# Ledger of designs, part 7: VH-VL binders against Tubulin polymerization-promoting protein homolog (tppp-1)

Target 1, 180 residues: Tubulin polymerization-promoting protein homolog (tppp-1), of Caenorhabditis elegans (p91127)
Amino acid sequence: MAAAAGFNWDDADVKKRWDAFTKFGAATATEMTGKNFDKWLKDAGVLDNKAITGTMTGIAFSKVTGPKKKATFDETKKVLAFVAEDRARQSKKPIQDELDAITEKLAKLEAPSVGGAAKANAAGVYSRLTDHTKYTGAHKERFDAEGKGKGKSGRADTTENTGYVGAYKNKDSYDKTHGK

## First folded at step 18 (VH-VL; from x2 with heavy chain D57E)

Design y0
Fold by ESMFold2, look of step 22:
Structure y0 (fold): chain C 180 residues (1-180), chain A 122 residues (1-122), chain B 109 residues (1-109)
Amino acid sequence: as target 1 above (180 residues)
Amino acid sequence: QITLKESGPTLVKPTQTLTLTCTFSGFSLSTEGVGVGWLRQPPGKALEWLALIYWDEDKRYSPSLKSRLTISKDTSKNQVVLKMTNIDPVDTATYYCAHRLTDSYGYYFDYWGQGTLVTVSS
Amino acid sequence: QSALTQPASVSGSPGQSITISCTGTSSDVGGYNYVSWYQQHPGKAPKLMIFEVSNRPSGISNRFSGSKSGNTASLTISGLQAEDEADYYCSSYAGRSLVFGGGTKLTVL
């Protein structure tokens, strides 16, 4: 399968947004910290302390990164897959549906709120409401990422299928993992 | 004792909006994980999935019919309603509502209504 | 034509085993373990026989079993009985969507 197996977004486009969050507060960073991962999810409305909590995201991040405490783009996708799996245990919806809900919210978000080098109106009330709800996600012509965020990464990243939750029956989406 | 029953018109004219109501008992659409779907089967043909609504108002629609479909629920009346606009003779089918299997993550329908035949006339 | 391919018909004698195939793609049968099978007698609503590839709902005979390999799911019915004569439909999750096979008419000879 391709690097987009299990992720319904444009990898190259989203990687540019991922890079902006990776470099938030550290312009030379190449791997995402747990702090910036949680900022990305919070700014996108994924980490809402109701359906998806900081405990869930922290556990998923640590499980993938271990003592390194930083994630590549491919590792970040694996973290998102674990968050979706954990959410699905509660919602009883397909794990892929939960991943799609997460990725749609992340794809709508263009850049860190009140942060980054991008020029923006920083009205706090409007930025939370409008950035979260008004943008349509995976578009090629985003103002803050247009032309600049699409680096010359012509090849798709190789994604391990183990980062996609629910792909194998031996990982059970219904049996032993739900015995409570 | 889960039961579902479809109701609505049995004869409709082209271009009308079809409104079907699923009335159910033995479960609540307030319970986490619960969902109700709509499916149809043209006479002598295969089953086709139309839509699904979850307890939290999350919704799914068949991609080919999405522009014509609206699903909604009334939890207090144990009802789910499907509306389909711009009815055409090809929409003649038996329409079913069905309960989604709650101890699973997939779209599986374990209890079905008896179905209601909707005929689209000329 | 249906999104999933099933044989139009299969037949067997009482006591025999038969298998009904259901072939999709990596975007449905091959990509997820969300496959189900339904039995439908004439004039009746469908009945869920198998979910999640191989699980039986409560009250379904262990003569019915399901499996999957690659893009193809299979329903196996052992010890055929006259009551098994019906139409059988497979179904698979396809990304916020559900697709069905065209159905297989099982005749018990």
Scores: ipSAE 0.636, ipTM 0.841, lowest interface PAE 1.3, mean pLDDT 82
Fold by OpenDDE, look of step 18:
Structure y0 (fold): chain C 180 residues (1-180), chain A 122 residues (1-122), chain B 109 residues (1-109)
Amino acid sequence: as target 1 above (180 residues)
Amino acid sequence: QITLKESGPTLVKPTQTLTLTCTFSGFSLSTEGVGVGWLRQPPGKALEWLALIYWDEDKRYSPSLKSRLTISKDTSKNQVVLKMTNIDPVDTATYYCAHRLTDSYGYYFDYWGQGTLVTVSS
Amino acid sequence: QSALTQPASVSGSPGQSITISCTGTSSDVGGYNYVSWYQQHPGKAPKLMIFEVSNRPSGISNRFSGSKSGNTASLTISGLQAEDEADYYCSSYAGRSLVFGGGTKLTVL
């Protein structure tokens, strides 16, 4: 009999996370629903609808929970093992490697995300938003060459009534470029 | 035809970081199921598995050496890099990179580089 | 991780059949069907001969066969030839690692 894949996590620590997701939207829940299971995996980046799909997780969940449609902590571990097995059939990795990849992602997640907003690569969006070198127009004037905010001095729309937009740096350069 | 070749320093001083590069052809690390591993063999001794990197950036390390090892890949260059920190004379060995057998569930290596001997000496 | 146990050396005459044993534990050889065998000639890289206990890669002679019972895997080489003289290593997946045997030197007499 092939040795069953083992979990590379602390049960107490993971149980805490499991409890949080189990009680998500149901404060008195003691068993995890399929919906909350999928949320857990999705929030952790395990369920990505590519390598691991909702169909895969649903099948695994049903295999373990049957008509009850709720999973205890131990049953949840069994579900995760089945998900890993199913993924392994496609990836051709050892089941243990798939399980470890799943559990590693789960271990990094501390709590359920409240806002439906897919934590988009917030890091990527924030990095784009904070890259001062990509700022154009008035936003460029708010930051110095080092990307440090100029504070109030960078926000002062000195509307000089000269007809030029305040951030226009080429004021009075027309005559220099056109040879008068 | 699948080929692999190891490159890097052949002489390293103790406490330094060893960086080895595996350049390969005949396959891509963008292909599902593909993996490249590093193994080593001290002179006259047995083989030892060090690390494995998969196409999906999943990385596996020998538990005993995990803290010292970093494996990475550049798919566009068909390269895999292994870094080993805090090198010691005991790390003197022939280092191999190898292609993981596809369509299998284990760590089997069906194509190997010729190996590069790395000597650690003060 | 403890190395798998192999005999240090085995010998046989041309045409004979020899067997190399590889003994592990229930956490490696006995726990998984992920046993492999490598042939290594002096100064050369290892060559995969058997994977998953008994499967041969393409191009490997049918003279090489593998089996397993309990915690012991075996490589059998039938019709021994001079070219078979080499070191042989067994390996096994061990959950989160790959472990090797100490190697067996095969001498063809």
Scores: ipSAE 0.879, ipTM 0.951, lowest interface PAE 0.5, mean pLDDT 90

## First folded at step 19 (VH-VL; from y4 with light chain Y32S)

Design z1
Fold by ESMFold2, look of step 19:
Structure z1 (fold): chain C 180 residues (1-180), chain A 122 residues (1-122), chain B 109 residues (1-109)
Amino acid sequence: as target 1 above (180 residues)
Amino acid sequence: QITLKESGPTLVKPTQTLTLTCTFSGFSLSTEGVGVGWLRQPPGKALEWLALIYWDDDKRYSPSLKSRLTISKDTSKNQVVLKMTNIDPVDTATYYCAHRLTESYGYYFDYWGQGTLVTVSS
Amino acid sequence: QSALTQPASVSGSPGQSITISCTGTSSDVGGSNYVSWYQQHPGKAPKLMIFEVSNRPSGISNRFSGSKSGNTASLTISGLQAEDEADYYCSSYAGRSLVFGGGTKLTVL
């Protein structure tokens, strides 16, 4: 049995950042979409399509949200735990270390980047975020024009079961007896 | 053939910053899964884990000591450096650097340096 | 912080089997398989004997075996030899930390 992973951040502080990404392109949104989840991870440098990929995040998001396709803050924490678990199977780090690496990066990022421009200092970016005219451009389709192949999260059901087995059963691979 | 060796001062004064260098061979800090840890053992006492750095520069610290510790690496020199601030006589110990076992989760150290004794005066 | 409890010493005669216990809590030894055992001869660095409760690194004799039941891990040494005389430490990774037992001095009579 593997130890349970826990979050090492201030929920209230991080929820402010989560809210900003939840409302990106939809000022009245109260739950995070998979698209904005991936934007959060990408802007923070977590989703790099090398160590952590859009396929991994899509599978994890689908496992938690199912048909709803939106996540509360608490559900988003579960998605992050699944992403950490998937990454740990390759890196062989403890799941806790992978989760902490992810959450440390997410906690530092204050607001969504606009148009993919490099992040300015925190005060400048915060000012642009709080100007609703700059973030209410959903009618401009900037997020829908993102070349992120719409990862179909509906593919994850069988993979979810395999993922859990792989994470916990991988420890037994060290019990293999020497063959001929 | 994996080898590690600790270097640094053997006698330090209270309040100073201790800097220890681990120089290794037989593996690369650019290889996925690789990690190097620091541990210590006060004379006649149990081992204590201090810090770990992974190939991807991910850094982990003992929670009780994290405010005093900084770990870093120089991949091109095959070195890992540990700094510990505000040294106190209770920090007198043999300090070890060690290679993390790469084919398992958890913190298992399969190759160790010979250790270096650091004595804190007063 | 929590430490793992080991007996201070154990002894045995050549050829016998002995067991060293390592007792923690449900949050460390009982809660995960991140348990290991180290052998340390006087003046030497520790040597990893067992990882992940029961796995032996390459080159470790099959006379050394590990197990866990509840909150207690055990190292068993069969066919005891004079070279086995050393200090033995258990460790467990949990809660972002690696904790060690206080050590057990094994004497071969």
Scores: ipSAE 0.707, ipTM 0.875, lowest interface PAE 1.1, mean pLDDT 82
Fold by OpenDDE, look of step 20:
Structure z1 (fold): chain C 180 residues (1-180), chain A 122 residues (1-122), chain B 109 residues (1-109)
Amino acid sequence: as target 1 above (180 residues)
Amino acid sequence: QITLKESGPTLVKPTQTLTLTCTFSGFSLSTEGVGVGWLRQPPGKALEWLALIYWDDDKRYSPSLKSRLTISKDTSKNQVVLKMTNIDPVDTATYYCAHRLTESYGYYFDYWGQGTLVTVSS
Amino acid sequence: QSALTQPASVSGSPGQSITISCTGTSSDVGGSNYVSWYQQHPGKAPKLMIFEVSNRPSGISNRFSGSKSGNTASLTISGLQAEDEADYYCSSYAGRSLVFGGGTKLTVL
């Protein structure tokens, strides 16, 4: 398992992710609201209402943003540091470890979740994505029973000009099931 | 008084696994916040952090060496063990185990063993 | 991970003050207060002298002080004594790793 490249705040990709969450529900926003910050952390599984709570994140956010109640990219980094500090006081582990744990989770999230879509445990989503037994439709046809890719043969929409939509597997099954 | 002592082979062959044991006294790995780390220092070179284990069995590794390192503890024996696989002559160094400073929320080591020189040679 | 940058050597006379610099980046020294300093005499284990930029562990002489500006941390030793002759290493946390400087040899003339 490739050691998830440590979340580097200075990476361009981090800024892109931050921007996506900053603009969630506000397309012209240039600073992140407390609500969007919490959404980011919640979506990433950082804010779990156990180890890290909304109270912890709210306090940290307020410490940095004050009456403005919005955070720049750099300010957001500071907020995360405070969250890590608060967590460290509870866990009795180094602030660095707590911050690393937070950033690792954030690194796995590329965009805001839209709607009640179940926090797909990233681990669960990967497991589901890698579990060929759970593949449905056209994706199922791309893999053999052992989960090995069929290559071109699995992708070849043999458009048999039979008038049936390519994914229809029940061709000629009507007569077999109805005893003619 | 806190004391730590490293033990293990002083001579290992390339490709072998190095196993080092840290035996300590004056503190317990059952105590919340306690951590024991391993560091090394090649002759005439700088220090390098290797790994850290906490009281709750949480573990941290140097990213560059993570694939080769395994740290474990026996709380009842006051021991921490470091295993390093696929040893190479470049791994020749004095290896230290150290107690993490518990008064701070950082990676600081306030008590050290005397170190053990491990030489890797065919 | 790139080692922190220290001067290879510094020297001073007894009673003088000397400063050892440790230069990193905004992702390590400049980005946090997780800077520490270790003293190491020949053939001995390192000794923690400073943690969190400027804090002294119990038993460490007040002649040792630490500071930070930008991406550079500094260890200052005042009232230099013969016993201060040693190697000094700075450290910081970066890239999910504790990193060290290359070390500075302090010579007391």
Scores: ipSAE 0.789, ipTM 0.924, lowest interface PAE 0.5, mean pLDDT 89

## First folded at step 20 (VH-VL; from x2 with light chain Y32S)

Design a1
Fold by ESMFold2, look of step 20:
Structure a1 (fold): chain C 180 residues (1-180), chain A 122 residues (1-122), chain B 109 residues (1-109)
Amino acid sequence: as target 1 above (180 residues)
Amino acid sequence: QITLKESGPTLVKPTQTLTLTCTFSGFSLSTEGVGVGWLRQPPGKALEWLALIYWDDDKRYSPSLKSRLTISKDTSKNQVVLKMTNIDPVDTATYYCAHRLTDSYGYYFDYWGQGTLVTVSS
Amino acid sequence: QSALTQPASVSGSPGQSITISCTGTSSDVGGSNYVSWYQQHPGKAPKLMIFEVSNRPSGISNRFSGSKSGNTASLTISGLQAEDEADYYCSSYAGRSLVFGGGTKLTVL
């Protein structure tokens, strides 16, 4: 089912961004059109017409909205779950991993790409240019004070390909145990 | 023939950063569905999953260790690197890298390196 | 913190069938088919024996079979042989994490 995977984001924060896209080109709109849904995913770098295509998003959107052709916030979350499920069939990743990859990108984006006065790369670069918050682990901890503390992947590959040469040595030590 | 091998220091002091390299052959990190994971096994204890990196650079981390871990890949060198910060004596374990089984959902590791013992002392 | 529960040890005689249990919750073992089993001989890396509850990787003997009922997964080894003496671990992917059982030592008498 489309709702099998859980969302790893703060609904209140994301709803602000969803509202901005919902009202793009229609200031009084309260439900998101398929066009603005695709704009959100494209601006965030999710809809790239390679791994995730407009055909996939269109099918998922229609499946949730049917004749209404507009989505509430909760319905939009269902559409995202279907997109993740469809992508997972291709990638063979768990649906949860695909949904988390999508939600991580959407959470970085602050607002729709600007149409006037400035040129901006709508995906991650636009989010950085309009970012009024920090994306550090300490700041993330405050962000997740509501008790939904789920992990997110890192943002950059800055690890150099280095290693050490070593030899086996057997030194006993008691290790801490942990699991969830 | 898929092979993997771990390399890195065998002795580390508390608070240091541990860097482990997985060098592999017999598969490509460019192939859809491919992933390489890191796991560890403290002496006499059960396995523990640490992290996974996919061919598309999607990275997943154990939730309890996420703040200390960074995984990365270099496709041209057939390498995956794990960094773990703020090392503590409880991190003493044999560390393994492993190939993720392709064409099946979930985290299944079908080929493993021989493992490398990392001992943390003060 | 949470782990899958396995018996600490199981024993059997050559030729016998034995079963190792792995008990979790409805949110891991009971809620998904992301269950696997690993065999580990002393001093060696783990070997994947079963994935997706009941599938065998290429090269794994059909003496090994897996199943699941409710919140418990099971590994069954038929025609027990001396080489089967090892530690066995179950695992389950759920909730964005891969969790292992504590392991079961199989002794062949």
Scores: ipSAE 0.736, ipTM 0.885, lowest interface PAE 0.9, mean pLDDT 82
Fold by OpenDDE, look of step 20:
Structure a1 (fold): chain C 180 residues (1-180), chain A 122 residues (1-122), chain B 109 residues (1-109)
Amino acid sequence: as target 1 above (180 residues)
Amino acid sequence: QITLKESGPTLVKPTQTLTLTCTFSGFSLSTEGVGVGWLRQPPGKALEWLALIYWDDDKRYSPSLKSRLTISKDTSKNQVVLKMTNIDPVDTATYYCAHRLTDSYGYYFDYWGQGTLVTVSS
Amino acid sequence: QSALTQPASVSGSPGQSITISCTGTSSDVGGSNYVSWYQQHPGKAPKLMIFEVSNRPSGISNRFSGSKSGNTASLTISGLQAEDEADYYCSSYAGRSLVFGGGTKLTVL
């Protein structure tokens, strides 16, 4: 797996993500609130209440935004730097390594999670998506018992003109089950 | 006492993948702050840092070699593994694994394995 | 990233003090205190002698000292002894990478 190119804050995509979280619950917002900042970090798995806590992020946010309690895009960068610095005091990693770890996690999140949807651990989603044993319907037919793709043979809707919808496996099973 | 030992093939062919294993004792990669790094030294040349893995599975790579390197750990076995793809004769070197100095913010390595010479030859 | 610059060789007599320089840039040696020094005897693994410019690990002789000015770090060995004959490497954490100098061979005359 190509080591995800480190999240570069200067990338155009970062601003887009920042904007999405900034406008979460406030469509006209141009500056990020502390609450939305914490949501962003929490959704990304950065704020885990162990290594990085809400207290740490709150302090960092307040240091930068003061009484305004809202952060511009550039101010948000500064806040993250302070969070990384605070974490580094405990981990004894270089601040840059902590910052990179944070930004890597943030890069994996494209949009805010809406309430009840279980933080699908991206790892869990990928594991579920890659677990062929959990495939259902037509997708199951695309892979062999070992999870290897069957290629064209797995995709070939042999439209047998039998009137049955593609992927129906119980063709001619009715008579077998009903004793005729 | 902290000890580290490198193991793996000593002779590899070009284009192959080199897999090296570091087995260590005297510390645990479950301990916060702990890191294990890989470095190499071509014969008669300078040291080069390759990769570092932390207790929390954070991985760092040399920018120039990042695309070819994969570092991993097995905490239960006290092992760190380095894989390097597309090996070339220029990769001939003594490879070291080393313990990162704890309670410091930098990449300092205070305990080293004896090193293993890997020769790349067709 | 460009290697740090060290003299190829230095020499001194027993009892003398010698200094090995390590020159980088403002983005590495000059920009941080993540400078270290390693001693390496022939056929042996490197040994950490100095970290964070001037700190000695436990067990390292006080004859070894480190300093930094501008973009140049220095290792000073006082009271030079025969066992000090070795290669010495400086290193610096530069951004996201650890870089080394080319090494200096110290000869004790």
Scores: ipSAE 0.861, ipTM 0.945, lowest interface PAE 0.5, mean pLDDT 89
Fold by ESMFold2, fold request of step 23:
Structure a1 (fold): chain C 180 residues (1-180), chain A 122 residues (1-122), chain B 109 residues (1-109)
Amino acid sequence: as target 1 above (180 residues)
Amino acid sequence: QITLKESGPTLVKPTQTLTLTCTFSGFSLSTEGVGVGWLRQPPGKALEWLALIYWDDDKRYSPSLKSRLTISKDTSKNQVVLKMTNIDPVDTATYYCAHRLTDSYGYYFDYWGQGTLVTVSS
Amino acid sequence: QSALTQPASVSGSPGQSITISCTGTSSDVGGSNYVSWYQQHPGKAPKLMIFEVSNRPSGISNRFSGSKSGNTASLTISGLQAEDEADYYCSSYAGRSLVFGGGTKLTVL
């Protein structure tokens, strides 16, 4: 899965950011939980519950971690590759393009945002970080999706069949297993 | 029926920025799965891919040319624009915009504009 | 940007079959099914003939077929006709880029 895709970041730099998210709420943690993985993707604007959902991230995370429920940095990279692959099935972009879209957003963050906790340097930043409805809402829906048996995303219902006659007919003859 | 047409200058001077516009019909760049690419072909030479823009504004560039290229879209005008900076005589080519084949994972271009020859003077 | 290797030219007589090869590496042609073929007549835009190794777009004659073995993709044209005389380019998506071969000029004798 996603074997042809490569990461477009500096592992050493990103591992520092990964470590900050791994230790969010648990200073002694050495492996990332699914909760903090979703926080990383949410803070970066990757997990928007439209294009990439908590269901997609939860499935990818459990596939890599199994009963351990925690991921090393290398395992987290595998989780990201599976998320990109799952997204690519919907978008029909190459997996590499989807992975790059994800990693470009993740590489920009230095540290997790804090909801109502101490700020680092400015009152304005503190004010924005205390608005936890922006972050908590996505996490509540993630839990509902995992715990309540949600099995799909709401973004897969758009159809377009009149403006693309040539592409539509080609889709009928397209071999799905050879498109990766 | 899908159609695309390139427009822009046909003669440019070295160091200028080339701006090309692709105007299309028969599809919308707001439709999920849609993408438009730019390619070029120097006279008597092979095709070269330059850039691709997707409906969700995701933008991809040829790695060797990325520092010189900017692609953008105006969905309401059915247009895609390519800018290439620091033009040089080696950039003399026919430039094409093309529709990306939908419901496929690769970069396959099923509808092409007629092309526009851009000559870079010396 | 790397290129895929194609023969510079091939020729055949009307009614015959011809095969054009496209050789890359295990990281492109050999590594995925993101392979396509384009036909280009002089002064015209390219036309997509084959995508994903072997699929034909709507309206493309079944005289055109594609295949891949190892690091080499092949375009086969059966029942050659005068209008098949053109340049043919293979391409492969790999390494965040779409790479084209140098092209093959097909002459119909």
Scores: ipSAE 0.715, ipTM 0.873, lowest interface PAE 0.9, mean pLDDT 82
Fold by OpenDDE, fold request of step 23:
Parts: C-alpha cells; structure tokens; sequence
Structure a1 (fold): chain C 180 residues (1-180), chain A 122 residues (1-122), chain B 109 residues (1-109)
C-alpha cells in the first residue's frame, strides 16, 4: 500500500484561506462548492486546463462529495489527493510530488481574485511583464530596445487624425477625382 | 545516448556558496516526465540525494539540506545548476548529476555523470 | 531520515548466488515499492541495477534480481562473476526524500 501522500502545509493556515474561497459569493457557506474549488485551484495556478483540467478536478470532487456537491476542509484535502493521483498517472511523478506541487501553490494564495483575472503567478507575470522583449502591440511601442519607457512619445497613438481609416487606399484622391 | 557532466569548482572555502553545473545531452528538460537530480558521496561513504528538478520546473530538495540548496534549469542550454550555501568541510564529496528514470513513479537514476570531487578546505 | 541498513560486506565464489539485504522501516521499505539498487565500482558512478523492488533496467543482466519482504529488500546476484565485485547501495523513496543504505562491499573470491 503506497503510503498515503501527506500534506506539506499547516492545516490551520490553509483552512483560513480555504474559508475565504468557500465563502466566495456565499458569505455563510461552511462547505466548499465545486465551483469555488475550481476557482481556488485556478486562482492558485493549479487548474491550468493543461496539466490539470476542470474535468479532472470535477471528477475528483464528485468522488468525494457525491450528491452533496459540497466539501468540508477535510473532504477538500481528499479531493486534492485524488487530483494529485490523477495527475501523477500522466506525469509519472510520485503522487507526493504532485500533491506537494498543488499544495505549495495553494499555500501561496492568500485570497480569491476578484474579476476573473487569474492572478498569474505574480512572479511569472511580473517576469513577463518586466521582460520588454516579450511586449506585444501597444506595449512594445512604449519601451525602447533597452526596456526603458519612451514616455509620452511611446504613448502617442500617432493616430494621424488624417480622417482616413489606415487601410483606405484612396487617401487624398478626392481632388483628383473631382477635377480640382 | 544520454550523457551528463558536472562542472564547477573543485576547491571551496568554508562558508562560501558552491555552484555546480550539470550539462547533459540525449534528452530534454522540456519533455514531460523528465527530471534531473543531484546526489553526492563523501569519500568512502554512502550516497546522498540532494535535489531534483522536473521539466515543469518543479523542484524537490532533501529535507535536511533544503535551506541550503537551490536547483535551477536552463532548458535551452540543457543545464541544471545546483547552489549550496554555507559550505562546510563535511560537504566534501563527489557530486553527481543524474537523469531520473522516465516512466516510473519513483526517484530512480538511470544515467549519471562521472561526478566531480569538491573539497572544502580553509 | 534514518539510513537503510545493509551488511558491510558479503562474499561469494564464482558461480555462487549471494543476497544482500536492505532493512528499513514500515515508513520506507515496508511502506512502498520505491526501492532501488545501485552497483558502484571503484572510482565510477553508481549504476542502477534494480528499480521498484524487482524491475531491471534495460541492459541489466538477469543475474540480478530484487525482492522485498516486510521491511527488508533483497538483492540477489546469481552466477556470481568477478565483475560483480563492487559496492551495492539500496535506496528507498519515502517521506519526501530518497534515502540510501550504507552500502555493501561484495567480494568475489
């Protein structure tokens, strides 16, 4: 019997965080819904729809909660363990490592995100946000090759207020067509 | 063919930080399931696992040495780096990097570097 | 984490069968199948001989076999050859750590 994977976190500390997610959208809730569970994992970057999918989490959640469709903190731990097991089948990592990876991410998350902006791993997002070489679109124009902000010149939508839509091929042709 | 090679200082002073680099070929740390570990062996003594890094940048450390260890990877260079802080003469050992056996759920190492002897001396 | 216990040395004659024991606890060897064996010749890196108690990596001779009973894993080498003279280490993954035995020196007489 493979020794049951253990949790590498402080239950009391995580419980507080769990409570916050449990009560997200439901202030009086004492048990976590599947939706809030997924939100918790998504916000933590655990549920990424690649390695760990909503299907995986849903299956695990249902296995534990059954028709109740709500989980206590302890039941949530069981769900997490199942998610780790499922992931391990694919990754071929020890279940303990998968669980630790999940719990470490969860432990770093303090509160639910408001407005669906998955707090991308602040570190990864910050690293991407600070890597000027990866800037695309308008952001790319705001910074020079050295990553220094161009100030006002980089923000100037040189919208040539020419009154013509950029793709308009007949710019300034009006006078030619009307005999002036 | 999978090959690994350790590089770094062979002599380190106490309290310094040891930095070792593992350069490997024949596999990629972008491949799911792949991991590279560090182990060490003091002269005439047993093996000791230090750290493991996976393709997805998941890092695992020996619990006893975790506070002193940092493992990182550069996938593009096929390199894994191990840093160990606050080095002591007791850390004198041959250091190995090794490929984790794929398609297994454990910490098995099927390919090893030749090892590099690191001596800690004032 | 407590080191796994191995005999310091074992010996055998060519053609004989020898067994090296690796004793742990219910939390490591007895609690999981994450047991492996390594062969190490002098001045060389370890070589994986057995993983998951009894599996042989590709290229490993069928003279090497592994088993486990209770808290003790065993490596058996049949048809002992001179080239088998080496140090052998058992390992177990448990408690978020990989632990090794103290090693056994095998002498071929």
Amino acid sequence: as target 1 above (180 residues)
Amino acid sequence: QITLKESGPTLVKPTQTLTLTCTFSGFSLSTEGVGVGWLRQPPGKALEWLALIYWDDDKRYSPSLKSRLTISKDTSKNQVVLKMTNIDPVDTATYYCAHRLTDSYGYYFDYWGQGTLVTVSS
Amino acid sequence: QSALTQPASVSGSPGQSITISCTGTSSDVGGSNYVSWYQQHPGKAPKLMIFEVSNRPSGISNRFSGSKSGNTASLTISGLQAEDEADYYCSSYAGRSLVFGGGTKLTVL
Scores: ipSAE 0.898, ipTM 0.959, lowest interface PAE 0.5, mean pLDDT 90

